# Miniprotein binders against o43075, part 41

Target 1, 293 residues: o43075
Amino acid sequence: MNALNKIPFTRALYHFSRFRSFTTSGWIMSGHNKWSKIKHKKSANDQARSLQIGKLSQGIILAVRQEGANPELNMRLATLLESAKKISMPKSGIENAINRGLGTAGSEGSQVHFIEYEAMHPSGVGLIVEAVTDNRARAASSIKHILRNHGASLSTVKFLFSKKGKVEVNLPPEKRDSMKFEDVLDDAIEAGAEDIVNRPKEYIDEEDEGEFLILTEPSSLNQVAHHFRSKNYEIKDSRLIHIPLEETAIDVPAKDSVREDIQKLIDDLYENEDVMFIHLSILNSHFLPILDE
Below, E stands for the ipSAE of ESMFold2; O stands for the ipSAE of OpenDDE; V2 stands for 0.75 times the mean of E and O plus 0.25 times the DockQ between their complexes.

## First folded at step 22 (miniprotein)

Design AB3 (at its last look DockQ between E and O 0.89; V2 from the best seeds 0.68)
Fold by ESMFold2, look of step 22:
Structure AB3 (fold): chain B 293 residues (1-293), chain A 101 residues (1-101)
Amino acid sequence: as target 1 above (293 residues)
Amino acid sequence: SPEEISRLLDKIWELYERVLKLRDEIWKLDREGVSPEEATQLEDEIRRLYEEILRLIDEVERLQKEGLSPEEARELRKRIQELEDKVRQLEEKLRELRTQS
């Protein structure tokens, strides 16, 4: 057995590229805890469900606009539809979101915008805030206000990140007991993946997180995702992400006040209805969850 | 006039998005090593446009609280149009540089 599967605070990266291995020097935060923090802040299940339905609707609109309405060809749409079913999102809401993504006549008419706001926190941590909104000015004003309340400001930070494709998978059910990491690594190489990360199950906190995180070039995302689906893996997520560059990523200690400040900021941002995802320039933030213990 | 202020902000935030897209395209040009001196000049111009856009956002938000006169609205539309023209010229310049290979 690989010792990395038994170490709860460490993860090793097996590189096709120059990524460094994760260490136990501290805890990091990212957008991985978006639903857990929303539930905690809202204190009522119906309010949290309502916010989650709204964000799923916006995600569906964007996914359809980008890659079409066929879930067999659009893996991101397929995973969003499964998430919508799990929370019992009404079929009429799903159909409306798909029609808005297509831009068809009689589909409510509002143009939906995907916007990335770039910001810097006083600690030196950069943020990319993804928003989906039908009101550009309202979203921008509210996000800017939240940033200012935490001492952050709009600033160009995208140079602290690299854009990658991400596929989150669980092992095929029929092979769960028989497959080893080397088998998954072989499948990732065959698919043309750039990197693979094994996530211990105790750190899987969100519905869109899997046992393995597969990194790809952005143009290869769908091909890699379809390859894993063809091998009967369960696809938990398929999307483009910004990962922090190792050379400039900040290592935020678990008990440092900076961690608490950043956590408060991202909690407030995720409570905003237009905010979909937040990327941070914190070491290993693309795969390590923010602990909800 | 609240609808007019909302339209002004929407246009300014659209320019914000276009300027960041131009920054990304200049960044690609730098990584390819095609035109280092030209890329540096474009980067400086993009930085100045970015800063002007942020100043305009702050100015419009301030005038929103104090009240926006027709004269101030006309001046803001003029400044936004000037920014749009500069952004469009940079978009054209980058397309031209890419066709040089």
Scores: ipSAE 0.677, ipTM 0.877, lowest interface PAE 1.2, mean pLDDT 78
Fold by OpenDDE base, look of step 22:
Structure AB3 (fold): chain B 293 residues (1-293), chain A 101 residues (1-101)
Amino acid sequence: as target 1 above (293 residues)
Amino acid sequence: SPEEISRLLDKIWELYERVLKLRDEIWKLDREGVSPEEATQLEDEIRRLYEEILRLIDEVERLQKEGLSPEEARELRKRIQELEDKVRQLEEKLRELRTQS
């Protein structure tokens, strides 16, 4: 009695076989750790570092608010704390961010807001801009200004996306030479993941990126992340993301003017202190990195 | 005053967030198969509110640059209150829909 045919993963694998033909065309990645992108800006000036620290602080606040202050239970917080350590963020800043997330910062602590701004670019690319701010009106005005400078306007676009969990992992250090993609796939299936992507090594430019992207139901994110952690995978990221629907996603070729325009918009948005994450209605943008040529 | 405009903008953006949240919740109910006809009607109302909020934001931002008269401020407060009342009504309708499911 051939129970083998119900592996829903066969459709995902077929789409991934086409991913091997992803030409070296620099893809716009939505969903990168914003602080990693800032690090690659050659102007490692004090301003860029300050911006990174600020964004990590905001990320920590949000992570703590959403899932608590225990990094053993909050995988997103754990990854943020590692990133904070990597950039030598002051311990006092980390503690302050955690305390603000817990709401234990005295009555004088400005309330931090998480906001998702939705916009449409003239190209037909939809954007979801996640922001964390203590000043809603300032953040909104600034983000809206950036959008307008690129011809984008606020518009409902969430209908172009599906909400999913994302876990980014690297192989256990002890198994880097022995473990195959098939083994990771088995672990993903066992964890209750929906899909898994093996990122080409060429697209792993950031130390904070995982080689494997595991997609989950939003409710399963923490379970899947913990499962991979229990198997000694290096968890690089764990978050909820908006995945472009294939039916409406824009297929932007690497050398398309649209790509350049969107890249500039994303870059300008990421320079904003309150912006944390950007989702694009571009096909495969949730797992394809921006290759800086 | 600049402070008044800032307060008005903050309130409008709060309403923006509330409307988007309402939308997301209605879409969730729709996906769950809860009262599709009512969900569609609510979605249409939310869309109208969203568009009205965006227009109001643009107007207030313009007035922030040009200056805000006391009369304009009064009118904006009135419009914002009307929007808030509509948003509250939709939030109540959504609660009712959840209780019936």
Scores: ipSAE 0.538, ipTM 0.822, lowest interface PAE 0.9, mean pLDDT 81
ESMFold2 (binder alone), look of step 22: mean pLDDT 80; pTM 0.770

Design AB4 (at its last look DockQ between E and O 0.94; V2 from the best seeds 0.73)
Fold by ESMFold2, look of step 23:
Structure AB4 (fold): chain B 293 residues (1-293), chain A 101 residues (1-101)
Amino acid sequence: as target 1 above (293 residues)
Amino acid sequence: SPEEIMRLLDKIWELYERVLRLRDEIWKLDREGVSPEEATQLEDEVRRLYEEILRLIDEVERLQKEGLSPEEARELRKRIQELEDKVRQLEEKLRELRTQS
């Protein structure tokens, strides 16, 4: 038995994360509210659905450009197509997005750009805002305006984060009642994953969140995702993320006015059609949903 | 001209993206231990470019509200070109450092 199998590193981190999650969960915010927030908008459901379709289209374009149009080889595309089906996105819209990703649009004006805006909130919380847009000046100006409305400003903050691959999974349907955490851990080790987090059911509030969050080296993302798919896990999400470095992450109490201000900021950002995902330098924000609101 | 201002902003925000990519590449060089003295000097240059780009964005947005004269447009295009030349020079220098390792 080699040292990797006998070091309880992942087991110790799991227990520490579980303890931290239960004792500090009311103080943690995350950027995982994207789709749920859209559904709760006060305006008509047609505007919320239009926004979701637009964001899925942009995500599909980017995924196809990065790894091609074959969902068997492109896990990111596969998860986006499943999301598109769940909100009944028209097939013509899906095909248009795939064609744009393949480059059949023919000009720079019809291309999308993936951009990461880095910003700092007055509380010291750093933000990385992922955007996909066909109009960089419009997206940038809109996002900058939203940031300024909340007292935040553009600032380099990527040093507060570590880039990782993230695979979100649910247990195989046929094994849901028979599998234990140790079985999932074994599968993660075989896949070459770096870490695994068990997310309590009450904290799963987004379509792209799973029962287990699996962390990988960025270069291993697709390999790990395909391994879990080969074991018949339901893949909820597969993407690169920025996770907060523990030594600099902010520990924000749940009822603090700072947490409420940051929640309003991320809500406003997600209402922008070009914003895809937001990473925060808040302790554990990469795997816990927003709590106590 | 609103169309001209949008073209200026598009170019400046494109330079913003390129400068952040340069920062990331230099950060990688520093972590890998490739030319650590050169990486430090490049970090300073990239930081200065980043700050200048943010100042230029603020200036263009201010002129958009106040009105942009033909002389101001010419001056902005000149400053943007100078920034792009500096960014391109650093991009080439970084590529040369990567091929030598």
Scores: ipSAE 0.737, ipTM 0.904, lowest interface PAE 1.1, mean pLDDT 79
Fold by OpenDDE base, look of step 22:
Structure AB4 (fold): chain B 293 residues (1-293), chain A 101 residues (1-101)
Amino acid sequence: as target 1 above (293 residues)
Amino acid sequence: SPEEIMRLLDKIWELYERVLRLRDEIWKLDREGVSPEEATQLEDEVRRLYEEILRLIDEVERLQKEGLSPEEARELRKRIQELEDKVRQLEEKLRELRTQS
């Protein structure tokens, strides 16, 4: 009598049913490739481009430092290099970032620091602000200033989150018309993923975001990402993220004043050159793209 | 000097990062079921250090605007050193707990 180990697929399906009720209401973006957002900010000025290049450079440095300079093995690096190519980042800048990540930049290369700032907003929304900087004191002062301008203060909030791996993928181009969600789900199971979310197409920036968000155990991230790559999925992102715990996550309706306040805070934070990623203790914030109004 | 304030701030923020790492490691041990009572005590100590660091940041940032006297600078260096010593002690306690598990 084969004890069908009921892998708790029931949670994935239950989340899927709730995801269909994603009211089109403007969700706060947490956990996305933020250089794309800077691109979509209509100020297509040289400053926005410079900021994007800077953030990609910092991202590359960090990715190389964490997992090495081989994009075949470092999926995060591979995605960053693709993003760099899309924005026409100079090759010299990419090479310099890789070299800085390797620590081989021969000059007194200012040590790059990865920092997670934790803050609480007056609304009760917790924030984890990931920063990459060569000047810790400057970055911290700037970020803290932005937080204060929005009434937020430094506070321990990481307890509101669970650390997970995230892989964002699009279907293999050759299978776009033939492959179903069920097939992607099977591939996710085979890869050892914990969960999978199909994003509504209306929320996907095809240039920068994946249609499918695969959640993994932190230790399984690279394995899952490689599995999807081996099946010719387009890997849009691969990273560790902080997922808000459902028990403590704030459910913020799209038209809530809290949402607007948090969005402004996030926008200001992302305008900072050192800010790479922001996690919010908002329910499902890690799934939700910015809806352009 | 502005340079001295920046050095102090850099050190304080380093301690901030170290304390957050300590917290995360303690929580990991707790989740692993390693010495729950000791983990709780360490967490409380880490929390106190965290709060002290935040207060110190605010104080130094205020002094950055108002100016820092040599006497204030000496006192801040002393407080930072005391914090660093406490952080180091907690890091060592945590290492000891890991080796006993």
Scores: ipSAE 0.618, ipTM 0.858, lowest interface PAE 0.8, mean pLDDT 82
ESMFold2, look of step 22: ipSAE 0.697; ipTM 0.895
ESMFold2 (binder alone), look of step 22: mean pLDDT 81; pTM 0.794
ESMFold2 (binder alone), look of step 23: mean pLDDT 81; pTM 0.797
OpenDDE base, look of step 23: ipSAE 0.578; ipTM 0.838

Design AB5 (at its last look DockQ between E and O 0.83; V2 from the best seeds 0.71)
Fold by OpenDDE base, look of step 22:
Structure AB5 (fold): chain B 293 residues (1-293), chain A 101 residues (1-101)
Amino acid sequence: as target 1 above (293 residues)
Amino acid sequence: SPEEISRLLDKIWYLYERVLKLRDEIWKLDREGVSPEEATQLEDEVRRLYEEILRLIDEVERLQKEGLSPEEARELRKRIQELEDKVRQLEEKLRELRTQS
């Protein structure tokens, strides 16, 4: 009776790379709720607030169009609504955005378009610029102009990225002192997440950022977000992102001139009313905050 | 007219979006292992269209600054229509490939 050696199913140890050494390279965050960045720009003038409200409105419209107007089911919408409350966005503006997303705004409501522009910077950094606009030609021209001002040009770069879900969470307030990273990891595994990153507190400059970044398959994003919500985690963000492929991602040191150039480009892009999100083919840019040193 | 240039630009930028979407869909099929050779051929065609669209954008933006003659406008409309036809053909080929998988 030959004992058939059961080849142990090597559990693909999802190398949850525990300690990705957050190289303290003050990296440009791709993938954050950037209305917070506009707030922290010292020009807290009425213009900056107007820009934030505009972007939130566009975000709400898009979120509603994609996943409906129920914030209990649409985690992206829920996070946007919380951000809107935080900046004291007028309720009428929120309602109008929801209605535009539903297509129930009166007959002349300009169709809102979601567009991903792809560009290459002279440094070799690829960019995906997400825009939400009611004027395609205006948005494209403006974004292209900004890109050109920084030497960047439209180019296919999406091949430098992998599409993933991202959920950003904080610990349940009642468990902040008792819950460990291992517990969050277990919850992430249970939810069907692919990876989890614990961001150091020093990298959480924005109140809208989560301490834990959970990466998911795109199709699992909503499930994972709901799982964390059901466990009373504070959901800070839930979105699809483009993660740079490690094989082609540029490693830019914190004090590199390239970083400064890219930062200026990103800042200028985010000052555009139609720009919602920017992805960079920079190593770890999807979870590393901009450290203002 | 400025309005004509704006309309042309809108069409071109819509083609840009359609081509990028087409590319993404082709890459999805490729990842799914659906007809790798045909997917590669379609990708090459899409790349050529993408490059042509970018050139056309630059040309129209230049003409927006310099002014657009009626003759230039007619030629641009023709080129845009030819691109639209090519994009539509590729979209149809992609639909056919999906139906065969």
Scores: ipSAE 0.629, ipTM 0.859, lowest interface PAE 0.8, mean pLDDT 82
Fold by ESMFold2, look of step 22:
Structure AB5 (fold): chain B 293 residues (1-293), chain A 101 residues (1-101)
Amino acid sequence: as target 1 above (293 residues)
Amino acid sequence: SPEEISRLLDKIWYLYERVLKLRDEIWKLDREGVSPEEATQLEDEVRRLYEEILRLIDEVERLQKEGLSPEEARELRKRIQELEDKVRQLEEKLRELRTQS
């Protein structure tokens, strides 16, 4: 077992269910995380860039509607704005998305809907597909069509998951060389986090992935995220997610064709402009890629 | 017409969302231990509505490919209205159960 970022198990904590340091050195896989797969397959043309900008716009609209337009108070918005800057999203597009999130009272038809589609793949892998759209029928019909093309079908699968808050962080720049995993663990305990995962360095592939994944109760997400920001951590992502339940999660071998089949499905789903995120009932899929490099 | 089929699909997909929300609310009520026998009956009703909605979606999509007659459009509107009435009744029932508990 690698000595890097070891978890000392001598601490007993009332509000934490578990903490772990994880290595995946036995896994040899090809591929990338969901967002990287979209960027990797789509960055060569104007339509791919337009897709990325469109999804960020929809995310910003939803985040502003839910928690307001102040990035100091709205951590989800803050991380989305940073992502928008990284892909050079025009300032006018950002301002328009914020204004749409704030809305004008009375008029509808420009409203954005958050929808979760539940599906089952023939392999037994459950999917929750998060969509944000201003056209309910278009999104639903397109997603259903993509699922059908891969042998999947709409089915209730939410019972295969547990809803959690997720905060992705990098170490404070001024303490990068002096800080150890135990220090991050102490900060997570102070914040009221439920769990912490030390992401293996070879799997930090996407801009929204951090060195550490912090799990929270859904109601504690904002509190935990702000606590880490107050400690000068770099916040890479802050959002609600569905974590696969270990009791029912599918443990797919590293070279199994099921992983390739699922990767093809999620790649096609992410090409849809309305699809924002996909949760899978695959063991450890909330912090590891479906395929690695 | 294509616009009429699109409008029908919009209504049905909205019912899909409302039924899944009902399922989540019943699940929450069941976890809290409120009216467990009634929660089980409501789960069965929601499951039947979910299955009917999926069948209706498939039927509308089939008619989209084959062409929609005026009689078929009227029958679909009637079925959609009946489903909406059932969903609304369950939404009201759950609201009442949460207030009484």
Scores: ipSAE 0.699, ipTM 0.885, lowest interface PAE 1.2, mean pLDDT 79
ESMFold2 (binder alone), look of step 22: mean pLDDT 81; pTM 0.787

Design AB6 (at its last look DockQ between E and O 0.86; V2 from the best seeds 0.00; counts 0 for: pae E 5.7 > 1.5)
Fold by ESMFold2, look of step 22:
Structure AB6 (fold): chain B 293 residues (1-293), chain A 101 residues (1-101)
Amino acid sequence: as target 1 above (293 residues)
Amino acid sequence: SPEEISRLLDKIWELYERVLKLRDEIWKLDREGVSPEEATQLEDEVRRLYEEILRLIDEVERLEQEGLSPEEARELRKRIQELEDKVRQLEEKLRELRTQS
């Protein structure tokens, strides 16, 4: 029986410190942070920047479609605009992405389709691959090809997951030395969050990731995110995710070759310009950091 | 022709998206008080549609490699149309269940 699945909710809030022993082999799923793989490819800086701009454009289109074009009301859009500023994405590209999300006159480019491709790896790990594309047949063909190269295939897997909101935060800069986890926990409870996970700083990229991961009901995502912003927390991410159900989630895949193949599969998928995010049916895959090679 | 293959795949992937959306709507209805027997029947219908979509994708890809005859194209279009009719019927059934509940 997997003891992690039996930990009570209140004890689970402090679970991160115990998870480091389970990752002592130095392997962890990269699906937690798709930007980590893009940023790590320094040797192809022009291609890496072009891919980053393309992914941000697609993210902005999605965020605007879901919650509108007002970053004061749409926290996902707000965080994406901050990322776009960081990489100096052209203002015309940002405006085009917003207009495409609205579907308004003057937008550039063809209609895009948001698609979730569901797949199963032979190890029993389910994948949900989020994609945005203007060519369904091309995207499907390339994603299916990548899956086949790793022995995976399209299959229904969404029943292995639960939809949640995720807010990633860092402490207010002026309070980083004075605030404790218990203070963040109190703020999460006040905000109406469902769960909170503290991730050790050595396992995150502090520039792009939050030390505290807040889980919400999907309908509460923006409300919870704005609550934390009102408390001067730095909001690093705000989005919907698919969290593995505890009853069917797989712990860490036992075989070294399986772990390596899954890692290479997600790397190959993220190199595809249409792929936006990958959810895995691996226990704690959205909570654990990526270990750099 | 490559254009005909592209049109077939585009339609099949459209139906793929609609079937996954139906599955999500059935999960929502199940939690909101649809009877267990009715939920199971709806889930089975969606599962069968999904499996047919996967078979169609594999068949079109196989025929792309082997060459698609006009007769095979007509049969695929017929199967796709029959599948779309079933998807539309299920979409309407779920709309009625949401409105009447």
Scores: ipSAE 0.152, ipTM 0.604, lowest interface PAE 5.7, mean pLDDT 75
Fold by OpenDDE base, look of step 22:
Parts: sequence; C-alpha cells; structure tokens
Structure AB6 (fold): chain B 293 residues (1-293), chain A 101 residues (1-101)
Amino acid sequence: as target 1 above (293 residues)
Amino acid sequence: SPEEISRLLDKIWELYERVLKLRDEIWKLDREGVSPEEATQLEDEVRRLYEEILRLIDEVERLEQEGLSPEEARELRKRIQELEDKVRQLEEKLRELRTQS
C-alpha cells in the first residue's frame, strides 16, 4: 500500500519547470552574497575592498549575536569567515568583529543594530533593505536619501514577502561528476527542505554562489544547512531571506526600464556601508543573480 | 542644535524599529491564529504609528536643514514622547495577548 504518493513536492516541481526559460536576460539580484557585487564594481580596488571588509565585519558581528561564535554551529558565520578569508581580511578584524558580536568588547563598543528598512519604488517594487549599523540615524538618513534619489519612499512592504531560510550549496568536490540533481533533491527532502532550485551555470558566480538553492522554513535553516554540510556539500550561504509572494510579485522583464531603474537603486544602496542585504518584490529575484553584461 | 536634532532622530528611529518589531510580532500572532480580531486592531494601530513616525522623520530632517528653534525642539520632544507612550501601550497589549493564548 504505497504511501509514496503524498509527496507534496509535485507542486514545487511544476513551478520550477517554468523556470527553465531562464531568459538569458540579466536579472536583478536580491538575496545573494553582497560581496560579489562589490568585487565587480570597477571602482578603485581599495575602496571596494574597504567596503567589503566593513560589510563582512558587520555581518560577522550580526551572525555572532544571532547564533553565537561557533562556526561549527553557526553556518552563516562559517560562510562569512570563508568570505573574509577569501578577500584576505585581517585576522584582527575578524577577531574584533567576533568579540563585538559577543558583546565582550568593553562598554565603549558602539552597539550594533540590525534594521530592516522597508520602501516602495514608483514602479510598485517593494524593497526590504537590511542594514547593520552602529549609528541608526546616520544609516537611516543615508539609506532614505538613496531611496529618494531613485523616487522610492519608506513604506510598509513586508506583507509582499514570505520569510524563509536559504542554503546555497555546491556539490561535494568528490561527487561533481557523478551526482545528479535528483540526488541533491533527495538530500534536500531528507534534510526537511521546502524547495530546491538548480541555478543555471551562467548565473553562478563560482566564487561566492552555490549551484543549488535550498529553501527552508525559517526554523529549519540550521538543520538543513548542517545536513548538507554533513554530506560534504560546500555551503556557500546560509541565511534568512524574504521571498516575494507570487500573488503580488512584479514580473520584470529583463529589458524593462523598471529593471534598469531598480538595478541602479540596488547598486547605490549596496555602496552604502551599512547596507547588508536587499530583498525585492520582484518575481524570482531571490534566485537570480545580477549578470554584469 | 545639531546635537538636539541627532538625539531626536535617534529616538525616532528607535521608535521606528520598535513599531516594525511590533508589526512583525502581531503578524506572527495572526498567523498562529491567536485572537485574529485583536491582532487586526493592533495592526491598524501600528500602521498609524508607522505613518506618524514617517511624518515626524520628514519634519525633523527638514528642520535639520532649516534650523531647529527651541520651541520646535520642545514640540518635537513632546510628539516623540507621545509616540513612545503609544508604542509602549501596544507592546503591553501584545504581551497581554501572548499570555492569554
């Protein structure tokens, strides 16, 4: 009496089959490792690096505050430490960030705040801008100024999103040639994931992004991340994200003026030192990297 | 003074964060099926506070550019205190709702 038929995953597969038309058109990246975007900006290598280091430091502080300083238990911290190593962040800077996250930096350490600013663009695209700052008023003023320069205003938009966990993984190096998507899917199911996306290779920054995006319930994020790690997957990212609701998400074609406008807004926001992540109410924006043409 | 404006803005942005947190907590209760009618009422109150905060931010930012008189500063402090009191009341109501569930 085959109980196998109740796999509710059939609905997820059907929606992903429409994703096969990844039109080659460069999509607006919401939810990717911020570090890759800063690398690709042709700005003076030193400023970009300083900005990256600063953001990594803030990310480490936040990760430690949320889930502790043990990278074996805190997958987000582990990924941030790897990113820090990759950009040759000074060890002292990493240690200082960890200590600030633990609150062990003496009473003089400026309290770091995590803030989610919500905004609406004139196009109808909602934005959630995650910021980590030691100065709320400065960060808010700066972010609000950038938003205004693009015609966006602070507005409640979280209702356009669902909060989920995201784990980005690459195949175990030893299995790259033998492992199939079906095997990854089985591992995702076993881990208790809600969904899995195989990103097209053309949309993968091999340095900072995973080939597979695993979506989870927020409470299951760490469990799923640990499961994949235990199977020797390379964990590229592990974080909570805001996924656009399909009912209200804007479908922005690749060559749409809206996309260009939103891209400029995102780019300007990411130049801000306090901005850590941007979520967009654009359909599938959480899957699609920004392709630099 | 620039210092006064900075203090006002810091307090307003603190309230902004508290209001957003309240909203998120109310939405969590609503999703959990806890007192949907009361959750809706609280959400409406939170929305009003959010809008008041945004207006206040815009006003303070304008006054940062134009200059802040002592009288304006006093009035802003009063408005901020009134908002803080409302936020506190909502936080208390939310706690009460959680304890009843």
Scores: ipSAE 0.520, ipTM 0.813, lowest interface PAE 1.0, mean pLDDT 81
ESMFold2 (binder alone), look of step 22: mean pLDDT 80; pTM 0.783

